# Miniprotein binders against b1l550, part 93

Target 1, 279 residues: b1l550
Amino acid sequence: MRLPEELLERARDIHSEAPSHRIKLDRVGSFGLKVPVEFKGFLLLAEADVWVSLPEGRRGVDLSRQVEAIYELSNPPKDPFSLCREAAISLLEKLNYADSSGVSIRFDAPLQDGESLKYYGVEISSIASDEIINKIRVEILGMTACPCTAELIRAYKSSEIAATHTQRSLGILEVSTKAEHPDPDKLASIIERAMSSPLRTYTKRPDEGGLVIRSLSNARLAEDVVREMIHLFLEEFGHLPEDTHILAAVRSMESVHMHDIYAERSFSLDEIRKEISSH
Key: E = the ipSAE of ESMFold2; O = the ipSAE of OpenDDE; V2 = 0.75 times the mean of E and O plus 0.25 times the DockQ between their complexes.

## First folded at step 10 (miniprotein)

Design ql11 (at its last look DockQ between E and O 0.92; V2 from the best seeds 0.78)
Fold by OpenDDE base, look of step 10:
Structure ql11 (fold): chain B 279 residues (1-279), chain A 82 residues (1-82)
Amino acid sequence: as target 1 above (279 residues)
Amino acid sequence: DPVREAFKYFMEAYKLVQEAWRLLRKGDVEEAAEEYEEALEKLEEALEIAKEAGNERLIRMIKRMIEWVKEMIEELEKKLKG
């Protein structure tokens, strides 16, 4: 049942009223929207969050306008990067009382693995205020082999390739920049290369053996992985603005313990360059 | 609405910036520089409109974008001369 438009004219605009408590809110919006995006030739249904700030003098946000903003831009489906950026700006335009806006789009990105597909998690965001900040978070699973156990076993049994426990590890790269979003495939590649070995969706027996041997030959602590991620990131993305902020992290789901090992470093490009140059 | 109009020009400028990024990924530095220059022109127009509207927030946003685009142009010019 659609209410007659005439009745709407008589109704108070609740959202525009002064709130009982004059307090600014940082983010008000719709979370868990589904939007189609085009990513590397795939049409994907992504999850999206849209929000704006709310000034102290306004009771509520026009949520319908927020939803309209992103769906207008998502038809036809486009790449999630431009969608985020353009939607963030559009939100500020449509909701002129907002000081800031934001869009976040999440999906599993397909990654070719031989004849099969693997995937990594990606969250693409844009925040518009005095500046437009583009943020991307990539998460991908890999495998780590413990060098400590390997050394113990080597000491016990003289072998060139020491057995050690292996575990799945989640690598995370989060980048915030005024420039374009970094290529998520490149970020995923950096994470995989920083680990002992990548994971594979499908392995034949000889391939599986080779993967394990590679892992054993490239045993790394969680700390090693994070440092390697940072190193590889600087090689690939060192051209980004100096105020670009990076989070590199690893969560190792240790196979010999009931708990996970976590390591991270947050830094700006200018900060890390100074740190490395000082050595 | 002058604010809406200013946003229109701003959006157009930012689309040009996005195009510049695309061109840079292809190695088309000269064409990318042209897109940035065009973006700068659009931003300057947006700024004048925003000033007329008296929207201080939008003015700040546009000014910061102008500064950034100018920096990008300077960087690309250095690449083209070198």
Scores: ipSAE 0.754, ipTM 0.924, lowest interface PAE 0.7, mean pLDDT 92
Fold by ESMFold2, look of step 10:
Structure ql11 (fold): chain B 279 residues (1-279), chain A 82 residues (1-82)
Amino acid sequence: as target 1 above (279 residues)
Amino acid sequence: DPVREAFKYFMEAYKLVQEAWRLLRKGDVEEAAEEYEEALEKLEEALEIAKEAGNERLIRMIKRMIEWVKEMIEELEKKLKG
């Protein structure tokens, strides 16, 4: 049953009242919304969060208008990047009392893997205030091989045994820019190329051997994987605005340890160029 | 509502910026510059409305976008080699 709309005129407008404690909130929103998106010809079910800032004099957020901002734009399904950016602007229009708004959209992006598909994680965000900042985070699994253990085994047997421990490693690139969101497939490619070898959905035994051999011939410390990711990123995306911010990181799920190893570096394009040119 | 009207022009401009990005991906530099120039016109309309409404936050947002769009036009004009 639908209640009469005229009740809206008589009921207290709770969310527009002043709160008993006048404290500004940075993010008030609806999280975990399911939205359909169209990505490179695939129809995907994505998870979205929407939020706005809330001034100290306003008790609550107009929830229905907040959700409207993204759902009005999501039917029919469309490109998640334009959806994200446009919804962030629409939030500020619909919720004029806010100083800032944000939208994030998360999905698993398909990637061709031989005769099959594999997936990598994508989270995009757009945050609108005085500027519109577009952020993308890409996470993809790869294989790493330890060069230290490989060297010890080589030295022990004079190269009779070519071996080291290999493990799954999670590579991460985050980019924040006022320009267009970078292409997630290019970011995923950068991460995979920095690793010792890619991971596959499935392999036949000869192909599986080849992946292991590749990883041994391309053994890298987690630190050097991060350095290589940065090098490859600069080759592909060095044209972005100077104040573009990047985080490059690797979490290695070390097969011979009870714990993971983690390495990261954050930088702006301006900062890293100065650092490199000083050497 | 003048604030909503200013946002309308801002969104139109932003959609033109997004189209310019699409054109640049295809190597169409001249047409992308045209889209940025049209976006600038829409932003200037949005700015006038926002100033009349006295909305300081929206004025700052529009001015920042105008600055950036002008930088993009200048960059593309250099590529086209005047």
Scores: ipSAE 0.699, ipTM 0.908, lowest interface PAE 1.3, mean pLDDT 89
ESMFold2 (binder alone), look of step 10: mean pLDDT 85; pTM 0.816

Design ql12 (at its last look DockQ between E and O 0.96; V2 from the best seeds 0.77)
Fold by ESMFold2, look of step 10:
Structure ql12 (fold): chain B 279 residues (1-279), chain A 82 residues (1-82)
Amino acid sequence: as target 1 above (279 residues)
Amino acid sequence: DPVREAWKYFMEAYKLVQEAWRLLRKGDVEEAAEEYEEALEKLEEALEIAKEAGNERLIRMIKRMIEYVKEMIEELEKKLKG
């Protein structure tokens, strides 16, 4: 049922009133929207959040206009990066009382994995205010092999055993920049190359053995994985603006322990470049 | 509506900036510089309209984008000279 438009003349405009408590809000929005996107030839159903700031003198947000901003741009489906950035701009245009707007889009990105596919997590966002800041977070699982246990086992009674505990480790790269969102496949590749070995969706036994042998031959501490991620990031993306901010992190799900370990480093490009150049 | 017209020019400029990013990924430096220059023209038009409308936040947003685009044009021109 569609109600008569004439009712708008009789009803209070609740959203434009002043609230009883004049407190500004940083994010008021619609979360968990489903939007179609095209990513590298795949049509994916992504999850999106949209929001704006709300000044202390305005009681509510025009939620339908807010949702309209992203859905108008999502047909036909297009790349999630342009959708994200352009929707953030459209939010400020449509909701003129806001000082800032934001859009987040999340999806599982397919990656070629031999003859099959695997997936990694992507979340992009764009925050529009006086500037437009583009952020991307990539999470992908890899395999790590503990070098400390490997060395201890090698030394045990001068034995021939080559072994250590191996585990899944979650690598994370998060980048905030005024430039274009970095390509998530390149970020995922950086994370995987920093690990002891990639994880595969499917292997036959000889291939599985090869992955384990590779991981043992390339055993790394979580700390070393983070350092390698940073090194590889700078090789690929050192050209981004100097105030670009990065978080590099690893959460290692240690197979022999009841708990995980975590390592991280955050930095701006100019900060880390100065740090490295001093060595 | 002059405010909507200013937003239209701003969005057109931003799309040109995005195209310049795509061209740079391909190594098309001259073409990217041309897109940034066209974006600057759109931004200057948007700025004039936003000033007439008195929309201070849009003015600041346009000015920051102009600053970014000018910096990119200068950087690309240096790269083209070698």
Scores: ipSAE 0.720, ipTM 0.914, lowest interface PAE 1.2, mean pLDDT 89
Fold by OpenDDE base, look of step 10:
Structure ql12 (fold): chain B 279 residues (1-279), chain A 82 residues (1-82)
Amino acid sequence: as target 1 above (279 residues)
Amino acid sequence: DPVREAWKYFMEAYKLVQEAWRLLRKGDVEEAAEEYEEALEKLEEALEIAKEAGNERLIRMIKRMIEYVKEMIEELEKKLKG
């Protein structure tokens, strides 16, 4: 049942009223929207969050306009990067009382693994205010082998390749920049290369053995992985603006402990360059 | 509506910036520079309109984008001369 439009003229605009408490809100919006995106030839259904700031003098946000903004841009489906950026800007245009807007798009990105597919998690965001900041977060699972246990076993039994415990580890790279979003596949590759070995969806027996041997031969602490991620990131993305902010992190799901090991470093490109140059 | 018009020019400029990024990824530095120059022109137009409309927020946004685009142009010019 659609209410007669005539009734709308008589109704107070609740959203435009002054609130009981004049307090600005940072983010008000719709979370958990589903939007189609095109990513590397795949049509994916992504989860999206859209929000704007709300000034102290306005009771509520026009949520319908927010939803309209992103869906207008989502048809036809486009790449999530441009969608995110353009939607963020569109929100500011459509909601003139907002001083900032944001869009976040999340999905599992397909990654070719031989004849099969693996995946990594990606969250693409854009925040529009006086500036447009683009943010991307990539999460991908890999494998780490413990060098400490390997050393102990080597000491106990002389072997060229020492046995050690292995575990699944989650690598995380988050980048915020005024430039374009960094290539998520490259970020995923950096994470995988920083670990002892990648994970595979499908392994034949010889391949599985090789994967394990590789991990054992490349044993790394969680701390090592993070440092390697940073190193590889600088090699690949050192050309980004100096004020670009990076979070590199690893969560290792330790196989010998009930808890996880976590390591991280947050830095700007300027900061880390100065740090490295001082040595 | 002058505000709407200013936003239109701003969005057009930003699309050109995005195109410049695409071109840079392909190694097309000269073409990217051209897109940035065009974006700059659009932003300057947007700025004048926004000033006339008195929209301070949009003025700030445009100015920041102009600064960015100018920086990119300078960087690309250095690459092309070197």
Scores: ipSAE 0.695, ipTM 0.897, lowest interface PAE 0.8, mean pLDDT 92
ESMFold2 (binder alone), look of step 10: mean pLDDT 86; pTM 0.837

Design ql13 (at its last look DockQ between E and O 0.95; V2 from the best seeds 0.80)
Fold by OpenDDE base, look of step 10:
Structure ql13 (fold): chain B 279 residues (1-279), chain A 82 residues (1-82)
Amino acid sequence: as target 1 above (279 residues)
Amino acid sequence: DPVREAFKYFMEAYKLIQEAWRLLRKGDVEEAAEEYEEALEKLEEALEIAKEAGNERLIRLIKRMIEYVKEMIEELEKKLKG
């Protein structure tokens, strides 16, 4: 049943009323929307969050306009980067009372693995306020081999390649910049290269053996992985603005312990360059 | 609505910036510089409209974007001359 439009004219605009408590809200919006995006030749259904700030003098946000803003830009499907950036700006335009807007788009990105596909998690965000900040978070699983156990085993049994425990590790790179979103495939590659070995969707027996040997030959602490991620990131993305902010992290799901090992570093490009140059 | 008009010019400028980024990824530095210059013109128009509208927030946003574009133009000019 559609209410007659005439009734809508008589109804108070609840959203525009003064709230009982004059308090500004940072984010009000719709979370868990599904939007189609085109990513590297794939049409994907992504999850999206859209929000704006709400001034102290306004009771509520026009949520329907938020939803409309992103879907207007999603048809036809486009790349998630442009969608995110343009939607954030559109939200500010459509909701003129908002001081800030934001869009976040999440999906599993396909990554070629021989004849098969693997994937990494990606979250693309844009925030518009006094400036436009583009944020990307990439998460990908890899494998780490413990160098400490390897050293113990080497001491016990003389071997060129020492046995050690291996585990899955989640690598995380989050980048916030006023420039273009960094290439997520490159970020994923940095994470994989920073670990002892990548994971594979499909391995033949000889390949599996080689993968394990590679891991054992490249044993790394969680701390090593994070440092390597930072190093590789600087090599690839050192050209980004100096105020670009990075979070590099790893969560190692240790096989010999019931708990995970976590390591991270948050930094700006200017900060980390100064740190490295001082050494 | 002058605010809407200012946003229109801003969005046009931002699309040009996105195009510049695309061109840079392809190594088309000269063409990218041209897109940034066009974006700058659009931003300047947006700024004038926003000033007339008295929208301080939008003015700040546009000014920040102008600063960014100018920095990019300077960087690209250095690359083209070197």
Scores: ipSAE 0.794, ipTM 0.934, lowest interface PAE 0.6, mean pLDDT 92
Fold by ESMFold2, look of step 10:
Structure ql13 (fold): chain B 279 residues (1-279), chain A 82 residues (1-82)
Amino acid sequence: as target 1 above (279 residues)
Amino acid sequence: DPVREAFKYFMEAYKLIQEAWRLLRKGDVEEAAEEYEEALEKLEEALEIAKEAGNERLIRLIKRMIEYVKEMIEELEKKLKG
């Protein structure tokens, strides 16, 4: 049963009241929304989070207005980047008591992999406040080969045996900028090129051997993968605003260890350029 | 409602900025500069309305976007001149 609309006139507006404890909240939102998006001709079902800040004098957030901000813009399905940025602005407009708003959209992006597709993780965000910050995080698996074990085996057999442990490694690039979200395929490419070899959805046995041989010929420490990711990022995206912030990281699921190896570096474009130019 | 009206012009400007980004990806530098200039016009209208409303955070948002757009116009004009 639907309740009479006239109740709106008689009922207290609980959300607009002051709370008993006047404490500002940074993120109050609806998380895990399902939103259709169109990406590179694919219709994907993405997962979205929407939130706003809540001032110390306001008790609650208008739920329906919050979800309206993104669903109103999601029909028909469109580019997730435009949806993310525009929804963040719409949230700030619709919930005008907030100092800031945010939208995150997560999806698996298709990537051509020979005659098939593979997928990598994408999470985009837009935060609107007294500026708009566009953030993208890309995660893609690749293959790494350990150079330390390779050198030990080479020394043992006078370099006649090329062998080492190989493993899946997760590469991560995260970029925050006032400019357009970077192209996720370019970020994924940077990560894969920094690895010892890419991973494939499937390979025939000779091609599988080729991937392993490539990885052995290009053995890299996790630390060097991160450094290579930064180098390649600067080549492709060095034109972004100087205050653009990047996180580059690798988590290597080492095949001969009971634990993962992790390396990361955060920097602004301004910072890293000064660091490199000093050497 | 002046706050809502200011956001309307701001959103229109932001959509033009997004179009400028799309045009730059295609190599259409001159068209992108035109979109940025139209966005600037919308942002200046949004700023006037936001000042009327006295919304300081919206004023700062609009001013920072104007700053960004002006930087992009200057950069693109330099590129067009060679």
Scores: ipSAE 0.703, ipTM 0.911, lowest interface PAE 1.3, mean pLDDT 88
ESMFold2 (binder alone), look of step 10: mean pLDDT 87; pTM 0.849

Design ql14 (at its last look DockQ between E and O 0.95; V2 from the best seeds 0.80)
Fold by ESMFold2, look of step 10:
Structure ql14 (fold): chain B 279 residues (1-279), chain A 82 residues (1-82)
Amino acid sequence: as target 1 above (279 residues)
Amino acid sequence: DPVREAFKYFMEAYKLIEEAWRLLRKGDVEEAAEEYEEALEKLEEALEIAKEAGNERLIRMIKRMIEYVKEMIEELEKKLKG
């Protein structure tokens, strides 16, 4: 049932009124939208959030225009990065009373794993105001081997064979920049290379043994993983603008504990370069 | 609507910037610089329209993008010489 269009002429435009309390709002939006995207040849169903700021003199946001901004750009499906950035700009155009807009898009990215696929988490966003800031967060699991237990076992009877507990660890890289969103596969690769060993979808016994031996030969503290992620990030992405902000973190699901270990460092590119060059 | 017209030119410029990013990933430095130059032209058009409309926020947004594009052009010109 479609209501008569002439009702628009008789109804108050509630959204354009002044509110009873003139308080600006930072984010007013539609969250949990399903949007199709094309990522490196895969057609994925992503989840998106869209929002704008609301000035103190305006009572409400035209929410249907927010949804239109992203859905108009999502058909036909296209890469999520250009969709994210362009939708953020389109929101400011469509809702020109706002002084900022934002879009976030979340999906599980496929990654080749031998003859199979594995997946890692990606969330991208673009915030448009006086400038456009592009942000990406990547989360991928790897394998870590504890060097403390390995040393204890080595010292027991002076054994030459290293053994220790291994566990899944979740690596996190988050980057905010004026430039292009970094390639999530490269961020995922940095995280995996910082770990003791990658995780596989499945392995046969010889390959499984190889992964375990690799992890034992490359035992690392969570702190070491974070430091290595930063080192590898600078090697790959040191060309980004100096005010680019990074968060590097690891959450280790220690196999012998009921709790997780967590380590993180946030920094800008100019900040970390000064820190490193002082040594 | 002049504000919407300025956004049109801004979006056209932004798409050229996205193409420049793609070209740089392929190592096509000269072509990327050309795309940035064309984006700058679109941004200058957007700026003139935004100034005529008196939209201060849009003017600031366009000016910040112009600063970014000019810096990128300068950096790419250095690479082409080196």
Scores: ipSAE 0.704, ipTM 0.906, lowest interface PAE 1.3, mean pLDDT 90
Fold by OpenDDE base, look of step 10:
Structure ql14 (fold): chain B 279 residues (1-279), chain A 82 residues (1-82)
Amino acid sequence: as target 1 above (279 residues)
Amino acid sequence: DPVREAFKYFMEAYKLIEEAWRLLRKGDVEEAAEEYEEALEKLEEALEIAKEAGNERLIRMIKRMIEYVKEMIEELEKKLKG
């Protein structure tokens, strides 16, 4: 049943009323929307969050306009980067009372693995306020081999390649910049290269053996992985603005312990450059 | 609505910036510089409209974007001369 439009004219605009408590809200919006995006030749259904700030003098946000804003830009499907940026700006335009807006788009990105596909998690965000900040978070699983156990085993049994325990590790790179979103495939590659070995969707027996040997030959602490991620990031993305902010992290799901090991570093490009140059 | 009009010019400028980024990824530095220059013109137009509208937030946003674009132009000019 569609209410007659005439009735809508008589109804008070609840959203525009003064709230009982004059308090600004930072984010009000719709979370868990599904939007189609085109990513590297794939049409994907992504999850999206859209929000705006709400001034102290307004009771509520026009949520329907938020949803409309992103879907207007999603048809036809486009790349998630442009969608995110343009939607954030569009939200500010459509909701003129908002001081800030934001869009976040999440999906599993396909990554070629020989004849098969693997994937990494990606979250693309844009926040519009006094500045437009583009944020990307990439998460990908890899494998780490413990150098400490390897050293113990080497001491016990003389071997060129020491046995050690291996585990899955989740690598995380989050980048916030006023520039273009960094290439997520490059970020994923940095994470994989920082670990002892990548994971594979499909391995033949000889390949599996080689993968394990590679891991054992490249044993790394969680701390090593994070430092390597930062190093590789600087080599690839050192050209980004100096105020670009980075989070590099790893969560190692240790096979010999019931708990995970976590390591992280948050930094700006200017900060980390100064740190490295001082050494 | 002058605010809406200012946003229109801002969006046009931002699309040009996005195009500049695309061109830079391809190594087309000269063409990217041209896009930034065009974006700057659009932003300046947006700024004038926003000033007339008296929207301080939008003015700040546009000014910050102008600063960014100018920095990019300067960087690209250095690359083209070197």
Scores: ipSAE 0.794, ipTM 0.932, lowest interface PAE 0.6, mean pLDDT 92
ESMFold2 (binder alone), look of step 10: mean pLDDT 87; pTM 0.845

Design ql2 (at its last fold request DockQ between E and O 0.90; V2 from the best seeds 0.79)
Fold by ESMFold2, fold request of step 12:
Parts: sequence; structure tokens; C-alpha cells
Structure ql2 (fold): chain B 279 residues (1-279), chain A 82 residues (1-82)
Amino acid sequence: as target 1 above (279 residues)
Amino acid sequence: DPVKEAFKYFMEAYKLIQEAWRLLRKGDVEEAAEEYEEALEKLEEALEIAKEAGNERLIRMIKKMIEYVKEMIEELEKKLKG
């Protein structure tokens, strides 16, 4: 049942009061919203978080305005990147006491895999303050083959047959920039190309054999997967602003160990170019 | 409300910037430069309104975006003249 709107004239505006403890908050928001998005011809159900900063002199955030900011822009469903960026700006307009706003949108992106689909994880964010910073994180599984064991087996009897342990590895690229969000399919492609081979939804036996042979022919340490990811990233996205920040990482689920191996490098474009040019 | 009006022009400019990004992905450099120039005009309108309103954070935000757009225009003009 709807309450009479006349009550608004008599009720305290709790949100606009000063709090008893005047402490600013960095993120106050609505998390886990379901939002439809259109991504490369697919209609996906994404999850979104929206937030703003809260100054020390304001008791609460107008939470219904937060939800309005993203849902008003989500109908009809549209490109998640423009939704994310525009909602961040809209939040700052609707809640203009805030110093900053943020929007995150998460979805599983479909990727063609033969006659079927596979999926990889995407999380995009836009944070608006004095600048608008666009961030994207992509996670996709691939296969890695250990070069150390392969070399030991080769050396044992000068074997013509290369063999080693293989495992799933999770590749991660995260990019923060004032420019457009990088295309997640290109980031996923960079990760897969850095691995020993991609994973498939299914294969027939001859195709499975080919996949394994490819991985053995392209055996890589987790450290070298990260280095290759960086190399490929620079080829594709070296044109981004110099202050663009990247994290490249691999978590390898080593099949012969009880634990995972992890390798990571963070850098700005300016930093990595200077590092490479010194060699 | 002048703050809301300034945000209106800022959002219009940002949509033009997003179109410029789309055009650059297609290799349409001259068209992208035109979109950036239009975005700059909208940002300058937003800045004037934000200054009249005295909203310092919005002024800083608009100035940062103007900085970015001017850098992009300069880069694209070099491509077009070279």
C-alpha cells in the first residue's frame, strides 16, 4: 500500500542531517543489482554495484537515487561500457554532495568456440571524481605445459616424444585508463595466446590430440605467460595514455602439486616502455 | 538548477567523446576529430555554467576532461596534417 506523499512535509529528512560521528565514507552504495546488457549481440544479465563517497557532514546517501541512476539508463538494454561510464556520471549529478562515484558491472562474456560457446569473466568499472577512470578486468582459463619436466624427459634418453604435465591456468588482465575500456575479447585473446593452448568446450579425439601437441610444443613457465601477456598487450594497446595502469597475472593450477603457482606484474605504460628500451 | 545544467552539457560532451572512440576504432580519424571538437564546445559551455555556480569539484572535473579532449584533438590533427 502506498503511503500519502503529504507525510514528506512532516518527516525529518534523515539523510541530509549531520551524523553524530563526522567521519567521511569512501563507498556507500547499492550492491548486487541485476541489470540487462547487450554485449556483441548477446543479451546478458549482469550484476552491478553503484556507490558514491559520503562527506563527513552528511548522515546518509539517497539510496533510491543511486538505483535510479543505473536503472534509468539500462532500459532498453545497451552496451555495458557506455552504461557503466554514463551511470557513474549520472550518480555524481544525482548525488552532488559526493566527491566521487563508481559503477561496476560484472558478466560472463560468451566467446565462440567452434560450434559452441565458452565464457570468460569480465568486470568493468568507471569511477568519476576529478577524472573519469575506466577499469576492466578479464579472466579466462587456458592450458599450460611445464617446460622443466619436458626438458628432463627429453634429456633422459634423447627421446623424440615430448611429454610433461599440463594444467589449467587462469589468466588475468586488468587495465585502468582515462580512455575507452579496452575490448574484453581482445584482452581474452591476449591471455589465450600467451598460454600453451586454449581450452575447448569439447573436442573429438583427433582434435584433442592436436590441442595437447600444441600445448607441448608451446610449453611455458607461468612467469613467461605473464611476460608474453605484457608483450602482446603492448602490441595491441600501446597507444593508450601513458598513465594507463595494467596488471597481468597467471594462477596456474599445477597438476603435480597440492598448491597453485602465481605470477603477477603491475605497471604503467610509461614505466614498461622505459624498462624495455633499457635493453 | 545550474549544477544540473552543467552536468547536462558534460554528459552531452561525454557521449560525443564515446562516439569519437567508436569512430577511431573504425579508422575514421577526421570524423573522430570533429566529434572531439563538438565535445570541447559542450565542455566549455559546461565549464562556464559550473563557474557561475561556484561548484569547485565540477569545475575540476570539467577542466580535466577539457585537458583530455585537447590532447586528443592535437594528436588527431597531427595525423590529419601528416
Scores: ipSAE 0.736, ipTM 0.918, lowest interface PAE 1.3, mean pLDDT 90
Fold by OpenDDE base, look of step 11:
Structure ql2 (fold): chain B 279 residues (1-279), chain A 82 residues (1-82)
Amino acid sequence: as target 1 above (279 residues)
Amino acid sequence: DPVKEAFKYFMEAYKLIQEAWRLLRKGDVEEAAEEYEEALEKLEEALEIAKEAGNERLIRMIKKMIEYVKEMIEELEKKLKG
């Protein structure tokens, strides 16, 4: 049932009224929308957040226009990167009182693993204001083997490959740039290569054994993994603008402790280049 | 509505920029440069319209995008000459 348009004309526009307190809000929007996207030939149902700033003189945001902005661009389904960027711009157009807008799209990205699929987590964001900033966060699980315990066991028992504890570790790369969103598959690859070994969805016994041996032969601290991620990132994405901001992090779900180990570094490309050049 | 028209040109320009990015990923540097040049023309039109409309926010946004596109064109020109 739709209310008669005549009734709508009689109703005051609550959103356009002056607020009781003249305070600007940074983000007002709809969170947890579901939008279809096409990624690498897969049709995925992604979760989306859309928001705009609200000036001090306006009581509320027209939320229906925000929802309209992203869904108009989502049919037919398209890549999540262009959807995110174009929706952010569309929000500013549709909501002319806003000085900034933002879109975030989250999904699990499929990654080929032999004859099976594994996945990594992706969050794509675009913020439009005086500039358009593109942000991508990639999270993927890998495996780490502890070099400290390996060294202790090697000292105790003469073995070419020392036993050590292994654990799942979550690697995180977050990149914010004025340029195009970095390729999420490349980011995921950097994370996996920085760890002792990748995880596999499907392993036969010989493959599983080989994976474990590889991990033991490539034992790394959480700190090592983060440094390796940064190194590999610079090799692959050093061409990005100097003001590009990166967060590299690892959360190791330690198998011998009840707590996790966490390591991170936040930096701009300019900053990290200066740091490396100074050593 | 001049603001709406300015946004139209801006969005057209931005789509051209996205196409330039796609072309660059393929190694098509010359074609990418052409897309950036076309984007620049669209942005310049958008800027004039936005100035007439007196929309300061949109003017700033367009100017920043123009700076970016000019920088990209310069970088690509260096690659093509080298």
Scores: ipSAE 0.817, ipTM 0.942, lowest interface PAE 0.6, mean pLDDT 92
ESMFold2, look of step 10: ipSAE 0.718; ipTM 0.915
ESMFold2 (binder alone), look of step 10: mean pLDDT 87; pTM 0.839
OpenDDE base, look of step 10: ipSAE 0.810; ipTM 0.940
ESMFold2, look of step 11: ipSAE 0.688; ipTM 0.905
ESMFold2 (binder alone), look of step 11: mean pLDDT 87; pTM 0.839
ESMFold2, fold request of step 12: ipSAE 0.725, 0.700; ipTM 0.916, 0.909
ESMFold2 (binder alone), fold request of step 12: mean pLDDT 87, 87, 87; pTM 0.841, 0.839, 0.841
OpenDDE base, fold request of step 12: ipSAE 0.770, 0.769, 0.763; ipTM 0.926, 0.925, 0.924

